# Ledger of designs, part 216: miniprotein binders against b1l550

Target 1, 279 residues: b1l550
Amino acid sequence: MRLPEELLERARDIHSEAPSHRIKLDRVGSFGLKVPVEFKGFLLLAEADVWVSLPEGRRGVDLSRQVEAIYELSNPPKDPFSLCREAAISLLEKLNYADSSGVSIRFDAPLQDGESLKYYGVEISSIASDEIINKIRVEILGMTACPCTAELIRAYKSSEIAATHTQRSLGILEVSTKAEHPDPDKLASIIERAMSSPLRTYTKRPDEGGLVIRSLSNARLAEDVVREMIHLFLEEFGHLPEDTHILAAVRSMESVHMHDIYAERSFSLDEIRKEISSH
Below, E stands for the ipSAE of ESMFold2; O stands for the ipSAE of OpenDDE; V2 stands for 0.75 times the mean of E and O plus 0.25 times the DockQ between their complexes.

## First folded at step 21 (miniprotein)

Design lj34 (at its last look DockQ between E and O 0.69; V2 from the best seeds 0.65)
Fold by ESMFold2, look of step 21:
Structure lj34 (fold): chain B 279 residues (1-279), chain A 95 residues (1-95)
Amino acid sequence: as target 1 above (279 residues)
Amino acid sequence: SPEYRKLLLEAFALIREAMKLLREGNPEEALRLLEKAFELAQRAFELAEDDPFTRLALWLMAQIRYLQAEAYKKLGDKERAKELKEEARELEEEL
């Protein structure tokens, strides 16, 4: 049954009422929205979450206004960093009862890999209040080679044989900063360079051999991959604000083990510089 | 593909104009633009090289069907609007 339009003038605004329990909520929003973006010349379908804070005295959020805030900015498609920041600001303006807002945008980013494309995971966030905090998470697969097995095989009677087991490893860099978002391609490059070898979308037997040989020359523990990621990150992004927070992690899907190996380190730039300077 | 990008940007532009026409109460003119936008998005779908590009084209085709449904609803053709909404949902299910 369609209700008469005249009733809209007389209906209570349920969202603006006080709730029965006066408790502030940190994130109330619409999650899993599909939005178009333009990333480095590629038009992509991203997934977005939008939210605002909800004060203790307000029962609900105007969800249609939240959705409007991001979709109004999404055509023509624009870069996801601008979309994210502008939508977060627009949310605070449109929903002025909120003291903070946030937008996250997730997509698979294309990366040239010889004659083809490969993809890595990107999640970009902007959280707006009296300031804007920008967050980016990058995940990319690479290949790692075990140095323990390589050394054992080298030390065997032959000593000429170079071999070890190799496996896929997922590298993760997550950065939270007051500065603009780091370039996700540079973060992906840092992760790949920290690995024993990059993964390719297409390999032939000669190419596969080359990947394995490169991995043997760069055999690394998961712990060492994380340390190398941090080293490379500091070289390229050490100029970011001192309170910038980073998480560097690797999950290695070990080929000779029944379980994964995981290593991570989180730190602020201020914290890690003091740690390094003490050695 | 440069042609893929060109087709989609043209489709997005037609969608922007169609949405303006719908707000202004011109659903007939909006439908003409949306038909052209759908053809462009469908052609981009055929050109898509990888899964992410296929997904964007398919999603856009669904959005165009939703807008067409809105236009027919404003013209009083509720049956056509319902058909287009169902087609849009089917397109989104493939995502």
Scores: ipSAE 0.706, ipTM 0.912, lowest interface PAE 1.0, mean pLDDT 86
Fold by OpenDDE base, look of step 21:
Structure lj34 (fold): chain B 279 residues (1-279), chain A 95 residues (1-95)
Amino acid sequence: as target 1 above (279 residues)
Amino acid sequence: SPEYRKLLLEAFALIREAMKLLREGNPEEALRLLEKAFELAQRAFELAEDDPFTRLALWLMAQIRYLQAEAYKKLGDKERAKELKEEARELEEEL
């Protein structure tokens, strides 16, 4: 909805006034916007946050210009990576009083699972200032089998494949880099490969049984999953800049407890390489 | 589906052209394009196989109704503009 130009001008006059308290703000913007994107051939509706910094001498931000900046770039729909970067740059150009800008886009990414689609969570961000920093967060559910209970049961019953409890676990990879955004499907694949088994939307009974057996044969602690995620990440993305920052985490929704188990590691590529080389 | 994507991309193209016409002071021609765009978006909604695709179609329908309301406001038909804006709001509540 374009407000009449006259009303927009009056609002702009208020925004340009000196504030009662001369304090810089880091982020001022619109959160929870809906924007169309094209992700790997899929047209999707995403949620977006857009913001800029506000200098100490300016009362408010022209929010209408922020919204226009992202919507102008959203028709036709484009990939969310380019949209984030281009919108962040456009915000700085349109709002010349800002020294920094940011865009975040969130959606459920479709992933082919046989004849069906499953979804994983994606948040793509770009922050622009003197440099551009790209951030991506991927969240996907998998299954873990507990090795501790398996070992207890194996000790009680001589079986190669011991029964154990299984649970859903949320794997998280967050990457912040000056390079281009890493491929979210590759990140999701790393998470799934680090767990005992992936989840499936639809399985026949034999396939379900096979999935459970694979999980039991690949029993992992939450700590094991995080370490495996880091290992696989280094193999796939070790070419990223050394100042690239990574968060690898797992939240296990334990089936035998009312609480979740959580494990994480935050690191730069430089730090983790030095750690591994010291062993 | 390929048809769903085609319909939406055509609707997006019509919306871009309609917005240009509105800026140029031609609301009558803009309305013709927006009506066609709405039909395409509605058909896409009917073809949507999953919730994410349904939501995009509904959102686009709402955006078209807002643009139609703007066009009617420029034509001096405030009553029709109000009706279309209410329809747009109702579509957004389904998201």
Scores: ipSAE 0.574, ipTM 0.850, lowest interface PAE 0.8, mean pLDDT 89
ESMFold2 (binder alone), look of step 21: mean pLDDT 88; pTM 0.891

Design lj35 (at its last look DockQ between E and O 0.86; V2 from the best seeds 0.69)
Fold by ESMFold2, look of step 21:
Structure lj35 (fold): chain B 279 residues (1-279), chain A 95 residues (1-95)
Amino acid sequence: as target 1 above (279 residues)
Amino acid sequence: SEEYRKLLLEAFKLIREAMKLLREGNPEEALRLLEKAFELAQRAFELAEDDPFTRLALWLMAQIRELQARAYKKLGDKERAKELKEEARELEEKM
């Protein structure tokens, strides 16, 4: 049996009541929304999360208004940086009981790979309060080649034979800053250049051997991939505010091991500069 | 491709206009625009060469079917509205 709609006029507004336990919540919202975006000329379907803070005296969030805030801004499709920033600001305006809001937008970003496209993961966020914090996370697969095994094989065999194990490695750069979001294509490029070789994702090419040979010629430890990511990041983005926070990481799916290798470093720009200048 | 992009941007424009017409109480004209928008999205789906482009086109086709269902409900055709909602679900499952 469907309930009569006139009951809505007589029902309590549960969301505006005080909760039985007066505890502030940091993030209350709708996660996994589908929204269209325009990224560098491509129209893509993204997944979005929207949220606000909830003060200790309010029982619930008006979820319909927060979902409407992002959908109203999503047609015509716009770039995800503007969408997340504008939606986060709109949430604070519409839900005046909140002291902060946030929007995250995730999609696979296309990147030219010869005559085909390959894709990398990107998540773009804006968190609004008295100020706006912009966050971006980029994940891209590449190839690494082990230098330790390469050296052992060289010492055992003649110099004309170069061999080692190669594997897929996932590189990660995550940046939180008060400045505008860094360009995700530049972050992806930094990750790829730090690895032994880029990886083909969609079209098998007759010259796959060339990628393997290049990776053998550029063998790197996972630790040194992370160090190279940091070096290249500082070269490209060292101008960002000194309190900008970065995570650089690699997860290597080692072909000769039953387990992955992982390396990471988190830092602020002022921290890493002090560290480098002390050595 | 440029053709894919042009088709979808026009479909998005027609959707915006149709939503405005629905708010103004003109579901018949909204349906005319939505039928055109669906044809454009379907042509874009046929042009899509990679999974991300296929997913966007299917999602948009499903959104258009949902809006058509809302328009038919305003016209009192609940059976047609139900059929279109089911079609929208089927399109989303293919994503």
Scores: ipSAE 0.706, ipTM 0.910, lowest interface PAE 1.0, mean pLDDT 87
Fold by OpenDDE base, look of step 21:
Structure lj35 (fold): chain B 279 residues (1-279), chain A 95 residues (1-95)
Amino acid sequence: as target 1 above (279 residues)
Amino acid sequence: SEEYRKLLLEAFKLIREAMKLLREGNPEEALRLLEKAFELAQRAFELAEDDPFTRLALWLMAQIRELQARAYKKLGDKERAKELKEEARELEEKM
């Protein structure tokens, strides 16, 4: 039953009323919206979250205006970085009672793998207030080979390349900066290069053999992978502002255990530079 | 494919124009553009090589059906509007 439009004119604006409890809220919005984006020539359907702050004197947020703000910017489809930043700014303009806004866009990014596509996870965010903070999270699967088991087998059988167990590992890089969003393909490349080997969607037998041999010759602990990710990140993105915050992490889905191994480091560029220079 | 991208971009253009026409009170012309947009999106769906591309095409088809339903509602055809909304729902369930 559709209520007559005439009722809207008579209805009290509930959202503009004073709340029973005068408390500011940090985030109020719509989560799980579907929005089209153009990423590196690919048209994709992304998932988006949009929110604003709510002052203590206002009962609710105009959610329809939030949804309108992002959809107006989504046709024609544009790059998700610009969409995120522009939508965050637009939210503050349209909802003048908010002192902060945020947008998050999630999708699986296509990456060329020979003649096929593989995908990695991307979350792009922007938070707008007196300044804009850009955040990007990249997740990509790789392969790790255990150096501990390799050493045990080497001790038992004198071989140049020791057998060891291998597992899939999820690498994570999260970057928060006042600069533009870092290139997610570069972040994904850093993660893959930090692991024992990348994963492939399709391998011929000779290629598969080479991938395994590479992994065995480049055996790394989860801790090694995280340290290597940080090292490679500093080489590629050391030009970012010193207050840029980074999370580097690995979740190894261990093949010999029922549980996963996890390692992480959170740091600012200033902090990590001081740490490395002190050694 | 390049053809897939071209078809969808043209469909998006037609949708923008149709939305403008709906705001201007011209639902008849909006419907003509939306029908063309639907045909393009359907062709894109047929060309989709992978799941992410199929999902976008289906989503766009559903959005077009919703806009068509709005146009028919403005024309006073409530029955057709209801049918188109159901079609939109069915397309979304396939995503």
Scores: ipSAE 0.567, ipTM 0.844, lowest interface PAE 0.8, mean pLDDT 90
ESMFold2 (binder alone), look of step 21: mean pLDDT 88; pTM 0.878

Design lj36 (at its last look DockQ between E and O 0.82; V2 from the best seeds 0.66)
Fold by ESMFold2, look of step 21:
Formats: sequence, structure tokens, C-alpha cells
Structure lj36 (fold): chain B 279 residues (1-279), chain A 95 residues (1-95)
Amino acid sequence: as target 1 above (279 residues)
Amino acid sequence: SPEYRKLLMEAFKLIREAMKLLREGNPEEALRLLEKAFELAQRAFELAEDDPFTRLALWLMAQIRELQAEAYKKLGDKERAKELKEEARELEEEL
């Protein structure tokens, strides 16, 4: 419940005191804030986290100033990348005791899917200190077809018609870089192209057959989906700084298993280029 | 739809001006703008075609009710302020 205003004005400034134990904290902030954004012409409600570092000699953070830093910038709604960077910078300006700040913004991004929209997950962040590090995570669902089952059925039936089971898979690309955030639509496209077929929000019977046929022609292990994601990422984004960090992952929701299958690889651009060129 | 976007952008504009008026100590004029902003957000809510657009319009309606409550509090009408905060809470529960 809200306390009377006059009582709050009489209280000590607890936040500026020294703590009982002088231990630095890496992230102190407000999480789960709702903010409006404009993404590629769409007005969306996003969720944001804001935080700062807290030095060993300061007991607490002024949460009102943290929230102010992002809300002042959120109207008129603007693109989430600008909001993220500008709010992170504003946090350091407003909270001069911090040596770093961070802002994360999460939303479901609309993507044109024929005449319908489908949605994929986006989380961006900017971490500000003496420099700014930008991070983006994209998650999108697709379809995969099992090549092991396809080969078994081919061998058993002695048939020219291929068959296998298909399943939904969640593809993940996460990029941390000193450059500007990569375009999330391009990251989503890389993930979908690495899989056997995209998922559609609306499919008539003729289109359903086409999706299955594409899945069968692109049967891939989860491991190979991750490898393809990395290949396509390097083709599109290999120009980013050499110390850019990437995580590529797939979680397959197997139709015949009691548990999900997971594959991932993390790397820097410098590391992966050396690995590929060594063969 | 294009109308949905137009309604919300105008509502955001009115909210910006109302917030400035509240900071300047002019809650009566802020309330006039907030009443119009709520009407626009409500019309956008009625036009929303997908859940994400419904959620944004609902959230904005709740924010406008919170600002109206703060304006009435500054005018000394604490009963109206309480009513508006309750309405804002109900709108946020739909999210």
C-alpha cells in the first residue's frame, strides 16, 4: 500500500548510505516494465528490464530514476533499438555512482506470412559503460523432418517415395556485438531457412501438402540445423567485428519422444573462421 | 489497421501534453486531454484485430486511468482518484 507523502519526506535517504557488507553488485534494477515501441510500422507493447551496477560503498539504487530513464524516452513510441541504447545511456547519466547500465526490451515481432501475420520472439539489450555492447536474441518456430526415420523407411519399404515424421523445432540465434543490432527479421529468416520448412499460421489443405514435401526434401538432424544456421549467419553477418559472440541453438519438440532434443554452439567470429579454414 | 495506428498515435500525443501539464501544476487541463486520449484508445481497442494490438490498447487505457487518478488527487478529489485507480487495475488484469 502507498505510504503518506509526508512520512516519506521525513525518512532518511537509505539508498546513499554504506551497506553493512561492502560488496559490489553487478545488476540492480527494475524488471518487467511495460513500454510501447514502434517496430517496422507496428505499435507493440514490449517488456523492459533496466539496471545499473552498484558500487561496494552504496547501499541501494534510486529505482524511480531508473524507471524514469526509459519512460521519458518511450513516448512517442520509437524503434526498440534506439529506445534500448538511449535508455542505457540515460541510466548512466542519471545514476552517476554506477560504472555500467543495461536495458533489455522483449517483444513478439510480427512477420508477414502470406496474407497473415505470424510472430517470433525478440529480446534486445544494450549494456553501457565506457563503450556500448548490443545483444539480440531471436527465437522462431519451424518444422524439421527426421532423416534417420526417413532412411529407415526407405530401406524397409524399398520405395521411391520418402516418408518420415515431422516435428516443431524452436530455433535460437543470439548475437552480442559492439556494432548495431542485427536486423531481427534477417536472423529469423536464417533460422527458418536452416530448418526443413517454416510453420504457417493458416494453411489450406493444398498448402499443407507443400509444407510436408518441403520438410521431407530438407530432412535434417538438430545438429545439422545448428550447423546450417551458423553457415547462413556467417554469409549474412560475417562482416561484424571479429569479437562478436554468437549462440546458435535448436530445441526439437520430437513427436515420438518423451523429451526435447537440444543442440547448441557458441563462438566468436574470429574463433569460427579459424575452425572452418583449418580443414 | 491504419485507423488503429492513427488513433493510438494521437492518444500518445495527448498523453505527452497531459503529463507536461501535470508537472506544471495544471491538472484541470490535463484531465481534458486525458478524457479525449481515453476515448481514442478505447476506439483503437475496439478496432484491434490481433491479441498484440488488443494488449497495447488495453495497456494504454490503464495508463490513462492512472494519470487521471493522479490529476484528481492533485485537485483533492480522492474518491474519484480511487475509482480510477481501481479501473486501471481491472484493465491491467485483462493483460
Scores: ipSAE 0.679, ipTM 0.900, lowest interface PAE 1.1, mean pLDDT 84
Fold by OpenDDE base, look of step 21:
Structure lj36 (fold): chain B 279 residues (1-279), chain A 95 residues (1-95)
Amino acid sequence: as target 1 above (279 residues)
Amino acid sequence: SPEYRKLLMEAFKLIREAMKLLREGNPEEALRLLEKAFELAQRAFELAEDDPFTRLALWLMAQIRELQAEAYKKLGDKERAKELKEEARELEEEL
């Protein structure tokens, strides 16, 4: 139901009123919008959050204008990187009382895995103010094999390949930069390469055996995975601005315990380069 | 598939044109375009190989039904508008 124009005018009047408490808000917007995007040739339905800041002298945000801004830009569907940036800018233009805006787009990114597709989690964001900051978060599952158990078993049985427990592990890379968004497929690749082995959507038993053997030969602690992710990230993305901020993390869903192991490092490129150079 | 993409991109185009016609006060022509768009989206739904692609097609079908309901409301056909709005709701519940 489109509210009568008179009711829309009344709602606008309420939004423009002085609030009872003159307090600035950092983010006011619509969360969980469904928007179409085109990601690497795939048309996908994504979830989007859109927001702006609200000055202390304004009671409310015109939420309808926020929704309109992103939907106007989403038809025809476009890449989520451009959509985030353009929508963030458009929000500031349409809502001139805001000093900052933001857009976040979430979806499962398709990745070719032989003849099938597997998916990894992606969140693409842009925050606009006097500058634009681009953020990307990638989450992908892999497999880790425990080196500690492997060493214990090796001590009891002289075998070239020591048996060990394996577990599913979630790798996370989050990058915030003034540059363009890093390629999420490259980030996903870094995470998979840092783990003992990738996961496959479909494996025949012989292929599954090979995957397990590879994991056993490349046993890694959660801590090892995070360090490897950082190392591989620096090799691939060391050209980003020095003020680029990175979060590298792993959540290992342990098969022998009811709890998960978690490891992370947050850093800027400048900080981590200084750390490495000091050794 | 390339065909899936082609169908949806054409549907999106027709939707943009229909929305323009609705703003211009031409709901009859808008309805003709929206019907074509729905057929394309439905065909894309049938071609969808995986859940993410199915969801997009269903979502687009729902959006088209909502626009059709708006057009019929402008034409004074409240009954048909209500039916189409219910169909849109049913499609959205499958998402």
Scores: ipSAE 0.537, ipTM 0.835, lowest interface PAE 0.8, mean pLDDT 89
ESMFold2 (binder alone), look of step 21: mean pLDDT 87; pTM 0.882

Design lj37 (at its last look DockQ between E and O 0.79; V2 from the best seeds 0.66)
Fold by ESMFold2, look of step 21:
Structure lj37 (fold): chain B 279 residues (1-279), chain A 95 residues (1-95)
Amino acid sequence: as target 1 above (279 residues)
Amino acid sequence: SPEYRKLILEAFKLIREAMKLLREGNPEEALRLLEKAFELAQRAFELAEDDPFTRLALWLMAQIRELQAEAYKKLGDKERAKELKEEARELEEEL
């Protein structure tokens, strides 16, 4: 049941009042919205979060205006990067009491894998104030092979037998920059190339054997996967602004262990270049 | 598939037109467009070959039901509006 419209004119505007405790809030918004997007020709259902800052003198945010800001821009569906940036700008325009806004959009990106599609995780953000900061996180599964076990088996057999345990590993690249979002397919490619082998949707016995042989020939510690991801990232994206921030990480689901192994490094481009040049 | 994409985009177009009609106070014409949009989304749902495409079609069907409910509410048919809103909720819970 709906209350009469005339009552709204008599009621207090709670949101515009001052709060009892004058404390600024960093993020007030609507989370988990479903929005349509078009990514590289694919029409997908993404999940979005929208928020604004709330100054110390304002009690609440106009949540319907926040939701309106992104949905007005989502039909017809458009690429998620434009949607993200435009919605963040629209939020500041519609909610002029805020000094910043943010939009995050998450979806599973399709990637051609032989005869079928596989998917990797993408989350993009645009945070608007006097400037716009763009953030992208890519997560993709690959396969890793343990070099320590491989060396032990080689020494035991006194031969060139290639054997070790293999497992699924989740690679993560996260980039925060004032430039445009990096292409998520390129980030996914960097992660997969850093792994021992890609993870395939469907394989036949001969192709599966080749994949396993490749992974055994490219045995890598989780730590070295992270280092390789950083190296490859710098080769492809070293041109980004110096204050660009990156996080590179791997979570390995070790087949012979009861727990996951995790390695990560965060850095700015300025910081990592100084580190590398010192060696 | 190309047919799936065509159905979804046409459904979005009809939704845009229906939303404009609702703002202009023409819920009867909006309902005619929304009926067609739902048929297109439903055909897209039947054509979907992968979970992400099924999810989008299902979500679109739910959005159309919400708009139909809004149109019936403007026409004073509260019972039909409530039925459509519940159907929209059920469709969204399947996501």
Scores: ipSAE 0.677, ipTM 0.902, lowest interface PAE 1.1, mean pLDDT 86
Fold by OpenDDE base, look of step 21:
Structure lj37 (fold): chain B 279 residues (1-279), chain A 95 residues (1-95)
Amino acid sequence: as target 1 above (279 residues)
Amino acid sequence: SPEYRKLILEAFKLIREAMKLLREGNPEEALRLLEKAFELAQRAFELAEDDPFTRLALWLMAQIRELQAEAYKKLGDKERAKELKEEARELEEEL
């Protein structure tokens, strides 16, 4: 139901009045919007959050204008990177009382896995103010094999390949930069390469055996995975601005315990380079 | 598939044109385009091989039904507008 124009005017009047408490808000917007995007040739339905800042002298945000801003830019569907940036800018233009805006787009990114598709989680964001900051978060599942158990079993049985427990592990890379968004497929690749093995959507038993054997030969602690992710990230993305911020993390869903193991490192490129150079 | 992509993009094009016609006060022509767009989206839904593609097609179908409801409302056909709005709701619940 489109509210009568008179009711829309009244709502606008309420939004523009002075609040009872003059307090600035950092983010006010619509969360969980469904928006179409084109990601690497795939047309997908994504979830989006859109927001702006609200000055202390204004009671509310015109939410309808926020929704309109992103939907105008989403037909025809475009890449989520451009959509985030353009929508963030458009929000500031349409809502001139805001000093900052933001857009976040979430979806499961398709990745070719032989003849099938597997998916990994992606969140693409842009925050606009006097500058634009681009953020990307990638989450992908892999497999880790425990080196500690492997060593214990090796001590009891002289075998070239020691049996060990394996578990599903979630790898996370989050990058915030003034540059363009890093390629999420490259980030996903870094995570998979840092683990003992990738996961496959469909494996025949012989292929599954090979995957397990590879994992056993490349046993890694959660801590090892995070360090490897950082190392591989620096090799691939070391050209980003020095003020680029990175979060590298792993959540290992242990098969022998009811709890998960978690490891992370947050850093800027400048900070981590200084750390490595000091050794 | 390439066919799925083509159908979806053509439906989006027709929707843009229909929205323009609705703004210009031509709901009859808008409805003709929206009917074509719905047929394309439905065919895309049938071709969808995986959940993400199915969801986009369903979402598009729902959006088209909402626009059709708006057009019929402008034509004074409140009953048909209500039916189409309910169909849109049902499609959205499948997302």
Scores: ipSAE 0.564, ipTM 0.842, lowest interface PAE 0.8, mean pLDDT 89
ESMFold2 (binder alone), look of step 21: mean pLDDT 89; pTM 0.893

Design lj38 (at its last look DockQ between E and O 0.97; V2 from the best seeds 0.71)
Fold by ESMFold2, look of step 21:
Structure lj38 (fold): chain B 279 residues (1-279), chain A 95 residues (1-95)
Amino acid sequence: as target 1 above (279 residues)
Amino acid sequence: SPEYRKLLLEAFKLIREAQKLLREGNPEEALRLLEKAFELAQRAFELAEDDPFTRLALWLMAQIRELQAEAYKKLGDKERAKELKEEARELEEEL
């Protein structure tokens, strides 16, 4: 049953009323929207979340205006960083009762991998108020080789055999900054270089052997993968503002275990520099 | 592929033009553009070899069906509008 549209003129505007309990809300929004984007020449379907703050004196948010703020900017498709920033600004303009807004955009970013593509996870955000904070999270799979098992095998076999278990590991870099979003390909590269070896979409047997040999020659604890990610990050992105926040993490899907291993470190650039310079 | 990208960008352009025509009260011309946009999106769907490209083409086909339903509703053909909305939902389910 569809109700007559004329009823809209007689009904109360519930959203503009004061609520029974005058409590402000930090994030009220529409999550899981499908939006088209153009990333480095690829047209992709991304997933977006949009939100605003809601003051204690307003009962509800204009949900249709929220959704429109991002969709009216999404055709023609544009790069997701511009879409994210512009939509966050548009939300504050359209919903002037809010003191902050946010937009997140998620997609799988393509990378050339020989004749095929491989993909890594990207989530970007822009949070607007009297300033704009930009966030990016990159997740990419790589290979790790355990140095502890390698040492045990060497000790048992008098170092005649170089062997250890290898496994998929998920590397994570998350950056929150007042500067522009870091390039996600550079973040992905940092993660892959910190691991024992990258993963390939397609390999022939000689190439597979080379990847395994490389990982054995570069065996690393999950803890040391995280440390290497931080080192490489500082080399490439040490120019970012001092209050930039970073999380570096690895989740290792250990091939010989029933459970995963996890390591992480979060820090500001100011904090980590003081820590390193004290040694 | 370059063909995939070219087909979809033209479909997006036709969609923008059709949306403008719908706002201006010209649903018959909007339908003409939307039929062409759907054919382009469907051809892009057939060219897509990776899941992310398949999903975008399919999503766009669903959006076009929603706009066609809006156009038929403005023409007073509620049965056709209902059929097209259901087709849009079926396309969305494949995502």
Scores: ipSAE 0.682, ipTM 0.904, lowest interface PAE 1.2, mean pLDDT 87
Fold by OpenDDE base, look of step 21:
Structure lj38 (fold): chain B 279 residues (1-279), chain A 95 residues (1-95)
Amino acid sequence: as target 1 above (279 residues)
Amino acid sequence: SPEYRKLLLEAFKLIREAQKLLREGNPEEALRLLEKAFELAQRAFELAEDDPFTRLALWLMAQIRELQAEAYKKLGDKERAKELKEEARELEEEL
């Protein structure tokens, strides 16, 4: 039963009332919205979260206005970076009682792998207040080969390329900056280059043997992968502001254990430069 | 597919124009544009090679059905509006 629109004019505006407890909330919004985006020529359906702060004197947020703000900007579909930033700004303009806003957009980014597409995970965010902070998180699967088992087998059989166990490993780079969002394809490339080898779809180019040989020749601990990711990141993105914050992480889905191995480092560009220069 | 992209971009354009017409109080002309948009989205759905592209086409088809339901509601055809809302829901359940 749809209530007549005329009843809305007579109804008390619950959202504008004073709350029973005068407490500010940091984030109030709609999560899991579906929005179209254009990413590098691909039209995709993304998932989006939108939120604003709520002052202590207001009971609730106008959620419909939040949803309208992002959908108005999503037709025609645009790049998710611009959509994220523009929507965050628009939220503050439309909801003038908020002192901060945020937008997060998630999708699987297509990456060309020969004649096929592979995908990696992307989350793009912007938080607006007196300043705008841009965040990007990239997740991509690679392969790691264990150097410890390789060394044991090398010691036993005296081979140049020792057999070892291999596993899928998830590499993660998260960047928060006042600059523009870093290119997610470059971040994905850093992760793949830090791994023992990339993963392939194997449907049309079965160079499976070459991929395994490459991984064995480039055996790395999860710790090695994280350090390599940081090194490569500094080489590519060292021009970002010094207050830029980075999380580099690897989750290795170990084939010889029932549990995963995890390694991470969180740092600012200023902090890590000082650390490296001190050695 | 270049054709897939072309079809969807044209459908998005028609949807924007239809939404404008609905705001201007012209639901009849809006319905004509939405019918064309639905046909384009359906063709895009048929051309979709992978799940991400299929999902976008289905989502767009659902959005068009919702706008059609709004237009019929403005025309006073409540039964047709209800049918189109149900079709939109069924399409959204496939996402």
Scores: ipSAE 0.576, ipTM 0.845, lowest interface PAE 0.8, mean pLDDT 90
ESMFold2 (binder alone), look of step 21: mean pLDDT 87; pTM 0.881

